# VHH binders against Epidermal growth factor receptor kinase substrate 8-like protein 2 (EPS8L2): the designs that were tried, part 11

Target 1, 157 residues: Epidermal growth factor receptor kinase substrate 8-like protein 2 (EPS8L2), of Homo sapiens (Human) (q9h6s3r46to202)
Amino acid sequence: MHETSQYHVQHLATFIMDKSEAITSVDDAIRKLVQLSSKEKIWTQEMLLQVNDQSLRLLDIESQEELEDFPLPTVQRSQTVLNQLRYPSVLLLVCQDSEQSKPDVHFFHCDEVEAELVHEDIESALADCRLGKKMRPQTLKGHQEKIRQRQSILPPP
Short names: E, the ipSAE of ESMFold2; O, the ipSAE of OpenDDE; V2, 0.75 times the mean of E and O plus 0.25 times the DockQ between their complexes.

## First folded at step 4 (VHH)

Design q13 (framework vhh_brivekimig_d4; at its last look DockQ between E and O 0.05; V2 from the best seeds 0.00; counts 0 for: pae E 3.9 > 2, placed apart)
Fold by ESMFold2, look of step 5:
Structure q13 (fold): chain B 157 residues (1-157), chain A 124 residues (1-124)
Amino acid sequence: as target 1 above (157 residues)
Amino acid sequence: EVQLVESGGGVVQPGGSLRLSCAASGFTFSSYAMSWVRQAPGKGPEWVSSISGSGGSTLYADSVKGRFTISRDNSKNTLYLQMNSLRPEDTALYYCAREPFRYYGSGSYYFDYSSQGTLVTVSS
């Protein structure tokens, strides 16, 4: 009985965190994304982001094909980025697998469920994984209530 | 099984043209951005060009802008690189690569699958 969440997101950009790219912090990466968004067309790719007790998975929305899998131990950081981009609700993830010499920072626009809720889900999954806690079910139940308060019910087409 | 098979390399005189092809199978081609990468003798890999899954967006290394054109035909699962006005400095092993998602930067990229490569030699 594993709790798996799934969110529609749009991938905006990924940067390698390296001095050669002038990206040595999350703040550097955010500045680069803002610059890119203002000066160049961002390629967006719709994806499903799944959160479970083992990993974060990215699936292509059209094919459902797994694009990437980030085991929870490889996720160094999850953070929201609000009011600094032309996309209203952005999540960032810093990931580094054992085979990578440098971390990557990935940016997603959360167009279904706001980034703060996705971030809280991820943080609870990380905490449960690393500290042996059981906080994620409570987090998800709170999200169900928040989502119900924010969603509208539309008739079928 | 994901498979990328490129073709079209050969020996060409300076100023000549070649068209490289990369046939893709074992995955939904239109879901992935694709790239061409080259490796000159004695050097590390150099990113050449990328194209979005739909084909609507393209990027080029400064060294090839205006001479090379990347394209794709999603109905045929094929990626192309049209190489015009070739120079001896373009001599390299060229391979195509798949991106699970788009990297941005001067030389930073991630490819989960790459082809073996086709040799392009530009000389008299």
Scores: ipSAE 0.199, ipTM 0.563, lowest interface PAE 3.9, mean pLDDT 83
Fold by OpenDDE, look of step 5:
Parts: C-alpha cells; structure tokens; sequence
Structure q13 (fold): chain B 157 residues (1-157), chain A 124 residues (1-124)
C-alpha cells in the first residue's frame, strides 16, 4: 500500500467539457476560468486533495466528508496552470467515469504546496497505475526533501 | 454562454415571504444539481440549499430548514427558492449556482458572467 498524500487546496471551478458549454478543449476551460476570475466571479472552497495508488479524493476540510472520488483510471489529464490567474499555482484535472458522457475539468489552487509538486505526485501515481510501475515512493521522497529544505530556509513567522 | 439570472428579491417585514427565481441558460439545466447561496453584508458566502438535477433530492442549511423550500422546473430552466417566515438575519444578496461535485450542498461556487444576485432585505 502506497502512502496517501494530502494537500490543502482551494477549489476554483468545475466545467463540463462539451460543445454546449463552449468548452471543447482544456484551453477553452482555462480561458473561461480566467474570465470568471477577472470578474471576481469565483468563490473558492477550502478542501483537502488526497492522492494514493487508487484514486484522487476530495475531502471537506472541516467535516472530512468525501466530496468526490476520482479513481486513477478516470483521470485523463493532469496539468498545471501557472501565473495566468490571480491564483498563481493552479492544478487542472480532467476526469471522466464510465457513467459520464463528457469529461469534467476541475481547477484547484494549490496554496500551501506548489501545484507542480502536486502534479508530479499525481503523474507518478498515474504512471504507476498505467504502467505497473512503483515510482511514486521515490517521487514522494524527493518531495519531502524539497519541502524540508524550503522550510529550513524560510524565516520564522 | 452560461447565464444565471436571479430575481424576486425585495424588502419584506419579519415573518413575510418571498419567492426567488433563477433563470438558467447556456447549459443542460437538468444535468446539474443547483444551489442557492447568500452573502450578508460583511460576511462570507453561506450555502442555503441544494437540489439534485432531477429535483428528487433537496438539502438545506440548518438556519433555513422548515422555512425555505428549493424547487426547480427543468422544462423552464428555472430554479426557485420559496422563503417563508423570513427573519432579519436572512437579509443578504442571494445567488444561484451550479454544483461543482456529486456531493452537492458543499463546495465552491462560481457565478456566470451575468449573475448579479437578488437582494433580500428583511426589516421592520
């Protein structure tokens, strides 16, 4: 059993990738998010993103209740959106389960841990799942070292 | 383009009633759970109520249970909020929003480009 990573994130938006929504690509989704953000039309929600060898899971930060579960096979794409929004470190997930006719695109601001690290974690989990590898433990070890190094150079609050 | 236009707000005395409406366009309305949220002056947004896409399930914040009723007419692409026994603490700008996740009743909210909210003022 692989370790479960947990990240504090802010959910920004979820769109259905469909022509009827004028979202036929990831770029369309990003543009829409940028427009909403520029008009201050986003109310963020604090939540926890958990990553393990089975799924990505969203939890309510207060109640710890599961808001959503994305089994790794349903995750079609993971991507960062950096310095394009008022939120500088954003994680993008494209997910589609067998019951959905269209995939969803989810945007999360990674406010405590950089979106790149979260992205790397997710990508390692996906790679392990898709290719039958066990690379994620090494990825997580590297991340822990990076986080420790950053904490050691930050001035006390 | 997705549009959500709220209406029905106004000034009412304590104990009075109002019915809010939200006209939706630009998306398959029945495919989305919908919610009402409100923001009082000086306060953060507060979730009020949610309804499933089909309308078969509803949820309410404890503060409005027994007084508010959420409903929808998918044939009209319209969301409703019947507010009875209104209290001064219900004074707020009310917004409708699409639910972002399957577990509706919590999560982030975003407003479309035309969403302005509708003001409800409960005052004697």
Amino acid sequence: as target 1 above (157 residues)
Amino acid sequence: EVQLVESGGGVVQPGGSLRLSCAASGFTFSSYAMSWVRQAPGKGPEWVSSISGSGGSTLYADSVKGRFTISRDNSKNTLYLQMNSLRPEDTALYYCAREPFRYYGSGSYYFDYSSQGTLVTVSS
Scores: ipSAE 0.184, ipTM 0.561, lowest interface PAE 2.9, mean pLDDT 88
Fold by ESMFold2-Fast, scan of step 4:
Structure q13 (fold): chain B 157 residues (1-157), chain A 124 residues (1-124)
Amino acid sequence: as target 1 above (157 residues)
Amino acid sequence: EVQLVESGGGVVQPGGSLRLSCAASGFTFSSYAMSWVRQAPGKGPEWVSSISGSGGSTLYADSVKGRFTISRDNSKNTLYLQMNSLRPEDTALYYCAREPFRYYGSGSYYFDYSSQGTLVTVSS
């Protein structure tokens, strides 16, 4: 179980990781973000980033309406970006859903907390999610309960 | 509940003007970039214009630059499109749309909510 965490963040940019966009690595995406930042072309957006045991969620800061949901299995990478931007505390996420042919790279400025703390929380949630796939004893226990209920359908001798 | 409700569509003659309005509710309007998108009969959707959450920055499609003006009133949660020097090729259903967050790249736009569309017809 993971306790739900909430962080105030500013969305800076999202890029599609594709050759047509000249973005084939996260380093390419970081360079593009730096270029946009230097030209003052970033339209920052205040939002809430929520971390739980199922997903990362982006929420409206006032209404808490969901803007996006990233199921943990779709999150490929989380990292911090250091000394590359005017923003001192930047979180980078790489996400790809089964519906997407190419991954997205998302950048956030972490306003009230250091991006490293947000990153560590995300890594913890991802590790817990991956570990859940190995819970064979709990799967067997659930199977035993289903067998017991099925046996109750037949009257005793 | 997020709602985007348009008004202001109609029939105008070539060279005429029209103002579209989009009333937003159910979210922190000033935090979001907003866009106008249109779809002409038998054509795919075409992005028209975008405005930053603060209203400090605007972008326009080449086809409408100098003729259309996007604006917003954050105190009224309302988005506007002032359309001047209208042409028959501007005939389309017009939609206001919210960007949950901004994609940067060649022709990439992501909208999570849009209005139902209002018809603008430029003809006699």
Scores: ipSAE 0.666, ipTM 0.802, lowest interface PAE 0.7, mean pLDDT 84
ESMFold2 (binder alone), look of step 5: mean pLDDT 81; pTM 0.808

Design q14 (framework vhh_brivekimig_d4)
Fold by ESMFold2-Fast, scan of step 4:
Structure q14 (fold): chain B 157 residues (1-157), chain A 121 residues (1-121)
Amino acid sequence: as target 1 above (157 residues)
Amino acid sequence: EVQLVESGGGVVQPGGSLRLSCAASGFTFSSYAMSWVRQAPGKGPEWVSSISGSGGSTLYADSVKGRFTISRDNSKNTLYLQMNSLRPEDTALYYCAREPFRYYGSYFDYSSQGTLVTVSS
C-alpha cells in the first residue's frame, strides 16, 4: 500500500537505550547528542533512507548496498528534533528487533527535505502497517449456511 | 557471510605499544564505518574509536585520545588500531565492529572472539 520514498540523510549518532548509558528516554538521548555536538565529536555519514510498506532501509550513497533494514514492526517511535541543535532538521528513530535486549536511538540530519516531512512519511507507513494487523476485513465472507431443500412428497397442484 | 577476525593482542608493559588488526570479509568494506570496542574483565564494553568508510574522519574516546590511532586499508579489507603509551587501564578484550553508522553505546555483542590486550608490569 505504501509507495516507496527515498531521502538523502546524514547519520549523526546511534545510542543504546540503557540505564548503564544514562539513556532511559529519548530526552536523555537528545541531551547526549547535544553534548557530543558541543564537543565536536559528531561526524556525519551520508546515506539514503527508504520508506516502504515493509521497512525503513538505509543504503550506501555510492553503491546503494543495504547498510541496515528496520522492519516496520521493529520501529517503536519516530520524532523530529528541530531548532535545538547545530543541525536544524533532525529525525529521531527508536528501533528494537526481537533479538535485541535494548532499543537503539538513531539520529539523522535531513538536508534534502525537512525532517518533519520524512517523519510524516514514516508515521504514514507505520499507521498502515498497524491498521493492517488490527483490523478485521471490513467485508465479512462467511460460509453460506447450508440450506437444505426438503423434497415435497407431493408436488403442488 | 559477514565475518570480522581480530588479531594483534598480547602482553606488554606500561608505556608499551601494540597494533591490532581486524580482517573483514563478506561485505563491501569501504561502504561501512568501522569501530573498535573494548571490554575489561568484569566490566561493560567501552567504545574506543571509529573511522568513516573512506578513512577521512576519525573519532576517539577521551580515555585514548592522543595515544591510539585508528586507520584502515580498504584495498586489504583491514581495520587497524595503533595503541601507544599503554596503561594498565587499557587491559581488555578488543573487538572490531562493522556498522552503517557510528555507535556510541557501551554495550556490545560478544559474538566475535576479540583479541586480548594485557598491560601489566
Scores: ipSAE 0.096, ipTM 0.446, lowest interface PAE 5.1, mean pLDDT 78

Design q15 (framework vhh_brivekimig_d4)
Fold by ESMFold2-Fast, scan of step 4:
Structure q15 (fold): chain B 157 residues (1-157), chain A 122 residues (1-122)
Amino acid sequence: as target 1 above (157 residues)
Amino acid sequence: EVQLVESGGGVVQPGGSLRLSCAASGFTFSSYAMSWVRQAPGKGPEWVSSISGSGGSTLYADSVKGRFTISRDNSKNTLYLQMNSLRPEDTALYYCAREPFRYYGSSYFDYSSQGTLVTVSS
């Protein structure tokens, strides 16, 4: 059987990886986060990060309400950020689903455990997913609603 | 279902003031950072201001710093934007947005709202 891992994290920032945002690489996103951090313009939101065999989930710590769901195939990269921030333990995720034209870069401060341990758990889940185990329907409601909300304000492509 | 209902828009002269409100329902309001986003006629969306779930931290676009104040009342599930010293270039539809994440300088937001029109003209 599978056990869902759960971690207390603090969300720091999310950026769209797009030339119009001046973010064409993970390094560009890290530089922007460092700039915001140095100006003390980051406030944190406490969340629960869950890792299971289907997805990464972000939940509100008090209400347990789902804030985001990242199906494992949409997670392009997981890494730790070294020695560049006031926060000692930072996790970075790059996520993009099939309906997004550009990936998102997410940053979290990990205060329950070291970011390296969270990263290793995520890499393990991604490796298991990439083995092409069983095909099963995925629930995409949260993701579909996120895209719908995003598209509501943007001009047509 | 997440619902956000904006109000308080109108026509005002340059130098005037308006207070916008956003009534939120369908989610735990205090758990989410909230933003104001505007879209001027013929332009793309522009992020205006954000406030943390607790209300303890705020951020503003450089174009509105010192003129606009974002605030929230978590007991009433309501977000506010106090707009002072309004300029013709502030003319736009104003949307409140729930932020699943903090998108600095981004046009990507989680919301379901119709917006409120602010026209600054002389």
Scores: ipSAE 0.028, ipTM 0.396, lowest interface PAE 5.8, mean pLDDT 79

Design q16 (from e2F with S106T P108R; framework vhh_brivekimig_d4)
Fold by ESMFold2-Fast, scan of step 4:
Structure q16 (fold): chain B 157 residues (1-157), chain A 123 residues (1-123)
Amino acid sequence: as target 1 above (157 residues)
Amino acid sequence: EVQLVESGGGVVQPGGSLRLSCAASGFTFSSYAMSWVRQAPGKGPEWVSSISGSGGSTLYADSVKGRFTISRDNSKNTLYLQMNSLRPEDTALYYCAREPFRYYGTGRYFDYSSQGTLVTVSS
């Protein structure tokens, strides 16, 4: 199988795609990111993004601790956003677990590599997954448990 | 095992102050953004404030901006919330929560939360 790919990224923001947030499309999320970045309300987090045959993993750059795991079946969309304010190379991911009521939109600044290269690698992994490579049940169960815990804290819609 | 233990809640008069603490264990504290979330009687959870892993960046809900200060001591694995000019509407159970990354907007996801500490503001 293909080697695990690893990229240095800066996490910029995650939004819930919900009418209460005025985010019903990816374009709405992009507009909100641009607004926040212009008002200096965004803090960035240095991370390693790993792409493997089962999932996308986010690790803390200093400690190498796993911050999040996105099983490939939960990744609905990968997209590049170019030439934004302060952020010329942005990767956008839309992720939703089967038990999650609304998707999340994640934004990463790709400083060392172009977001297009990261996007291509992710699309390749997603295509392989769709062609019959199966995710392990243990990985999916762990991710679903985390999402359920998060959802319990959200205000009612 | 991830554990978050709050303390510092109590009963105060309007205009009073309280400082809440959250002791964290079972994970690399400095690798995670941390938040305070509250739940008033009969209401859903409301996000109050967040702080980045390094402590260099903070965010506040409009309802508490200028009155509350979030801070952390990574050497002690402890999160703090300094609450000044308390109002009756601040009465709630206050929870600390761990975030793998920053969620923006009114809705929040946290991958772990604590049992909470009660703050009552009444005369």
Scores: ipSAE 0.373, ipTM 0.673, lowest interface PAE 2.7, mean pLDDT 81

Design q17 (from e2F with P108K; framework vhh_brivekimig_d4; at its last look DockQ between E and O 0.54; V2 from the best seeds 0.00; counts 0 for: pae E 2.1 > 2)
Fold by OpenDDE, look of step 5:
Structure q17 (fold): chain B 157 residues (1-157), chain A 123 residues (1-123)
Amino acid sequence: as target 1 above (157 residues)
Amino acid sequence: EVQLVESGGGVVQPGGSLRLSCAASGFTFSSYAMSWVRQAPGKGPEWVSSISGSGGSTLYADSVKGRFTISRDNSKNTLYLQMNSLRPEDTALYYCAREPFRYYGSGKYFDYSSQGTLVTVSS
């Protein structure tokens, strides 16, 4: 069993990838988010994103109550959206379970850890799940090193 | 078990006011955005208003802006909708709904909703 990673994130939006919503691609979803952002119609919600070898989980920031669970097989895509919004570090997830006729697109602002690191963690978890590899431990080790290096060069707050 | 029970509906004349309440239980109320949705006779559901878990952010449909006010008391696990300057077109069954993921105008991501309280605006 791999280590469980936990990230503080802000949920920005969730869209349904459907023609009826004028969202037929990830790019459409991004454009819609940008539009909403520009009109100050984004509703941010703080939460915790956990990553492990089984699923991505959203937890309440205070109670740790599970808000949502995305088993890794339901995660179709993860992607970063960088420097395109008032939120500079955004993670995008496309998820669809067996009960959904259309996939959802979720956007999370990664305000404490860069979205790229979260993305790499998720991608390694997905790769391990899909391909039977064990890449995630190395990914997490690398992340720890990056964080340590940053702490050594950044001035105190 | 998640429960949402609304109250406060009734018959009112045009220009009148009503205040709806929604009592929530079975979940961490303050952790979820809450919404009001209404369904007029012969029409589909229409999103009315949303409020963040903390109550710090609110959103309104254009049709109710300036007339309706959404609020919540997390200590009481209660959602409110103050409706002023009511119009006949506001006649509908009003639902409160939990909305863990929210963007403006979606009206699609309600995981739980109440049974509805009827608001009738007529002379």
Scores: ipSAE 0.256, ipTM 0.629, lowest interface PAE 1.7, mean pLDDT 91
Fold by ESMFold2, look of step 5:
Parts: C-alpha cells; structure tokens; sequence
Structure q17 (fold): chain B 157 residues (1-157), chain A 123 residues (1-123)
C-alpha cells in the first residue's frame, strides 16, 4: 500500500527555463512571477496536487480529471518561496520530461497546507525514489501532528 | 472523450466580419482557459487570443487587438471569436485549443486542439 497525499493548491504560472525568455535560474523565474503579479496578469487555477511514491499529479477540482503527471524522476527541484507578492506560501517545482529540451518551472500557492509541509512531503518522496530510503512515512506522521496543532483537516479521499 | 469542434469559417472581403464558434464537450468547460490559434499557408501556428475559465480575463496578440473579441458562454460550452475589420493577412486556418494550466514560453501548451476552420479574406 502506498500513501497518497492530496493538497488544495492554486496554480499561478508555468515558465519555460530558456535563455530566450531570460529565465536561466529559479531566481529569474521568481522575478518573472513577481513582475506578472504587479501587472495583475496572473490567472490562478485551483487544483489538487497529489503526491505518491510514483509521481506528482495535478487534478482539476471539479472534474477530478488529470491535468498533468510529473513522474518523480522528472522532478529536478522542489523549493518553497515564502511571502512573495500577495501569496504568502508558494511552492515551485522544476520538471523536465525526456521529450523536453528545456525544463519548466511551475508555481503553486499553497492555500490549505503551507508550502513547507507540501515541499517536505515531495522531498521525502524524491529521496525514497532516488536514494532507496524510507523517509516518507515518518515525514507524513510528523505533518499530521503539525496540522493538528495548526488546523483541522479531513482525511484525503 | 474531450472534443473541440469549430465552425464559422468562410470567405469574406477585406473589412468584413466573421464569428467563429468552438463547441466543447467531454470536460468541465468553465474550469479551463481557452485559446484561438491560427496558421496561415506556409507559416507556423500563431497564437491569437486567450480567455480565462470564468471569462473574466482576456489576452490578444498585438496583430488582432482592437479588431477581434474572444468570448465564451459557459452555459452552452461554447467559445467564440468575433473577427471585425478583417485583412488579407488574417487568412488562415483557425482552431481552438484548451490550456490545462497557464504556460509562458516560446510556444503555448495546449493539451487538446480542434481541427480548424478556414478563414479567407480576399478582395
């Protein structure tokens, strides 16, 4: 049995990491996001982010349709970005599939469970996948304690 | 099965108008941003316009701004493009496309696209 976590998030933007777009680092991508936000050009989209032992999945809230699947091996980086813009808790993911010549940076506002906890879940899933560790069950148990202290949460479906 | 079926193409004189429609089925239409894309003979695809899932935000390519209007009717699962003051350079195959999430890059990311309807602006 694998453990599947599910988080309500708001997708903010996805950028290609390409010199032609002046995005060669995550800091460049963060600056681009801030620029778009200051011009009120961010179109938010509510989603479910699922984490399991195989992939990160994005699902549509209403239809539950899979919008995208990021197999764990394609996830190059997970990082939190706190207190940027009007979004206090942001997660970024750098992903590159074998068919892509350049990676993409995806930004999510974590409006339910804070980005640090989502990031730690993802990081433990990556470590277990890539390093053969068994970190994730303990990580999730620690998260359940932190969530009880901060807020009530219903079990994932 | 996700389906996008466009209609409304045809032949018009310069300065004329056309309204394109794109009927959507097989998914929750109001949850997705939608785009119009065109491809002129011998050229690559060119993004024309996008509209948010609610219809509250719109974007236009500079070449069509002020002449084209994107809209949607979420109760009818239909996307529209009103094309006014048409020019010969607007001649192209026009198709609608679904955006699974907002992507910024050298190209746009569309997970589903329609087959296209031909618009010819000829004097």
Amino acid sequence: as target 1 above (157 residues)
Amino acid sequence: EVQLVESGGGVVQPGGSLRLSCAASGFTFSSYAMSWVRQAPGKGPEWVSSISGSGGSTLYADSVKGRFTISRDNSKNTLYLQMNSLRPEDTALYYCAREPFRYYGSGKYFDYSSQGTLVTVSS
Scores: ipSAE 0.373, ipTM 0.680, lowest interface PAE 2.1, mean pLDDT 86
Fold by ESMFold2-Fast, scan of step 4:
Structure q17 (fold): chain B 157 residues (1-157), chain A 123 residues (1-123)
Amino acid sequence: as target 1 above (157 residues)
Amino acid sequence: EVQLVESGGGVVQPGGSLRLSCAASGFTFSSYAMSWVRQAPGKGPEWVSSISGSGGSTLYADSVKGRFTISRDNSKNTLYLQMNSLRPEDTALYYCAREPFRYYGSGKYFDYSSQGTLVTVSS
């Protein structure tokens, strides 16, 4: 059983990484996001992004409905995009499911948290997944438990 | 089981109007953005319009902006497309589609879509 990290994010856009969409790189996707933003063609949707040892999950903040699940092996890249957009703290994810012929590029504005922190958590999860290790070892909780046991209330003499 | 059932297609003269409806079932309708996508004979799919789950935000392809209006009634789980000032180039099979969030693309990719309703604009 592993701990799940939860982040309040705003979804900005998702693009298909395909030559027919004129998006063959993440830089192409960033350029398209900038163009859409400048033309007021972006809508934002508040979501809960969860990171666990199996996947990244997106939940609708109002209904708690699971909108999407990205198994960690399907997440190809995580990146921050800072100060290039009207949105100062942006997270970029590249994901490709086994049923997809082309990757998706997802952009999230991290209003409440810094995109850097979300990115680092995702990179840690991806690295542990690639190595076949648990993403969130129980050592932190175990250490805290041991500290509490060591700080036993002094018995009266 | 997710179901999207369309109605309202037909034949209309240039300058005419049509209203498409899409009845949704099998999911929490208000939690999903919805889109209209069309495919003209011999062409690839073209995204037409999208609406947020709440209905508070809408987006339109430049080719239909000012002529088409997307709307939804979450109490009836129904999506609508009001098409005004129709042109021969609007002739296409029209699909409603469920999006977990807004996809900005040509309309090739979507979670679930309807069977399509034919709209023909001819003189």
Scores: ipSAE 0.549, ipTM 0.762, lowest interface PAE 1.2, mean pLDDT 83
ESMFold2 (binder alone), look of step 5: mean pLDDT 85; pTM 0.853

Design q18 (framework vhh_brivekimig_d4)
Fold by ESMFold2-Fast, scan of step 4:
Structure q18 (fold): chain B 157 residues (1-157), chain A 124 residues (1-124)
Amino acid sequence: as target 1 above (157 residues)
Amino acid sequence: EVQLVESGGGVVQPGGSLRLSCAASGFTFSSYAMSWVRQAPGKGPEWVSSISGSGGSTLYADSVKGRFTISRDNSKNTLYLQMNSLRPEDTALYYCAKGPFRYYDSSGYYFDYSSQGTLVTVSS
């Protein structure tokens, strides 16, 4: 069972993973962030990053109101980026919801804790989600709903 | 496809007011933070303001704090920017953007750049 964790982070950039943006891989996104950093074109926003058993949440640092919610099934990848920026360590998230045609790549500087610790916490939450420990009731409800839908496809004579 | 259509720009005198609108489509509007970004003639993009998906949290650039108010109507998929006490320095093309700070890259392009923006000119 995953307990809710909270981290102070600075959002550095978000890129769309799209061929038109010349970003077809995480490595392309990292190169773009490095270029922006070297040209001093990164505008940071301080946020709280919460990790819980349902989602990753970004909250306003002052009010703690939700800025973004990434349901765990929409989080495709979590990674750290080391020694490529003026920032000591950076957290990278790849997220895509069902309404998006292209994934987003998000970059955060983890100021108060090492990005590796945040990454490990996220990986733990994702692993628990994949095993269905917290999502079992929802999964069962979804299955029941699909059964009802199939049974209604052909009305009786 | 994500589409953002800005409107409400115009020509005003210093000290005047304008309200900008952004009509959004192609994504679940209420699930995403939204931002306003501007680009003055001959300058790079400048972030202006952001609002949470619920509308409960707002953030402002120091240059506009106290003068501009960001808001949204999730039932209409519309983002707003109320601009008061306008200054010549506020003259720019104004763009709305999905999410926080998804609006530029190293080349100066915006990620939701397919929109034309809305021009605000503050002149005497």
Scores: ipSAE 0.006, ipTM 0.265, lowest interface PAE 9.3, mean pLDDT 76

Design q19 (framework vhh_brivekimig_d4)
Fold by ESMFold2-Fast, scan of step 4:
Structure q19 (fold): chain B 157 residues (1-157), chain A 122 residues (1-122)
Amino acid sequence: as target 1 above (157 residues)
Amino acid sequence: EVQLVESGGGVVQPGGSLRLSCAASGFTFSSYAMSWVRQAPGKGPEWVSSISGSGGSTLYADSVKGRFTISRDNSKNTLYLQMNSLRPEDTALYYCARPFRYYGSGPYFDYSSQGTLVTVSS
């Protein structure tokens, strides 16, 4: 069971991974963030990032109203970006839900806890989610048993 | 909860100037980037300018660059827009907004207020 963790973070940017934005890879997104950082065009917002066994959540720091919810299956990648930005400790998330045609790349500065620790917590949650996915075969076995029971009750053809 | 109250609009002649103000309450003002957005009669909203929480970074729409200046006073929880060399096409309701976040195409806004009307006579 992964219990809820909470981190104070500063949101730096969210980019759509699309060729029209010249962002076709994570490296393109990092390059764009570096360019914005060097030109002092990063608009930051302080948030709470929560990690639990179902999702990653972003909350408004004062009201704790939910700003975003990223179900774990929609989180494609978690990565740290170290020593390449004016921010020493940056967390990168790639997320795409079924309603999106293109992924989003989210960047956060982790000012109270190192991005590496936040990343490790997220990786743990993602690994637990993958383990849960592997348990789906038990549901299939249950369904097969239910079918077998029904067939034994029905008269033969 | 979040309250944004604009003021400073009015009627001016082309080439004139106006200074808009936005009084913010209900959140920690200095922690949020703020924006000005306008809506001309019969048109959709157009982003005008943004400023970071610290005031260290500003961004402007091409249509207003060099004519408008965004600023803020965090001690007074107030956002400002200094508008110079006004043109008839600047006629619009002006809203201050707290952007939700930045995407590649610009910030998305989660709150807006009643607005203040700017009319540039021609």
Scores: ipSAE 0.012, ipTM 0.214, lowest interface PAE 8.7, mean pLDDT 76

Design q2 (framework vhh_4orz_3)
Fold by ESMFold2-Fast, scan of step 4:
Structure q2 (fold): chain B 157 residues (1-157), chain A 122 residues (1-122)
Amino acid sequence: as target 1 above (157 residues)
Amino acid sequence: EVQLVESGGGLVQAGGSLRLFCAASGFTFSSYAMAWLRQAPGKRREWVALISSGGSTDYADSVKDRFTISRDNAKNTVSLQMNSLKPEDTAIYFCAREPFRYYGSGPYFDYWGQGTQVTVSS
């Protein structure tokens, strides 16, 4: 059972991974973030990031109204980006829902806690979600019955 | 490759209504926030309305309760319904794309249309 965790974060940017934007990889997205930072074109927005067993949620810090919901199956990647900006540690998420033809790359500065801690919590939630889809267990009884059936067809000495 | 083309502008009397359209092409429209901005004669461009990829909307105080922004992702179109028009709404109206999600008003737009003229007679 994964309990709901809540973190104060600053949203830095969200980019669409689109060839028309020259963003075909996470590295391209990081490069664009660095470029925007160097031109002082990053406008941060404070929000709450919630992690639970169904989704990642972004909430308005004052009203707690939902700004965004990322169901866990739509989260493709969670990563920490270190020492790339004036921000010491940054959380990176790659998300794509069924209505999107291209993934989004989200960047957050983690003020209250280290980005690594937030990343670990997200990875735990993703692992729990993936485990919930595991195959039906094999039964030992069925296997043993097949062995006995093979033995029973052997002729007497 | 990215193109934004506005239409629907014209001359209207005070108290009237107009609907502006912006046809977008060359990118995955449904994934981007879209905005309407305007520039009145002798003034700087000002933001009017914004719609996120998820459909959340924000409006400038001067147009709140009179204008409604909407989008049709199947047609790659963003629209601005303008009601109770005033002479001070006279401006060239521009459709713009936000290059990344900013869950409040976007301070940066990377592509703009050519604009459509709206003239409100007193």
Scores: ipSAE 0.015, ipTM 0.275, lowest interface PAE 6.6, mean pLDDT 79

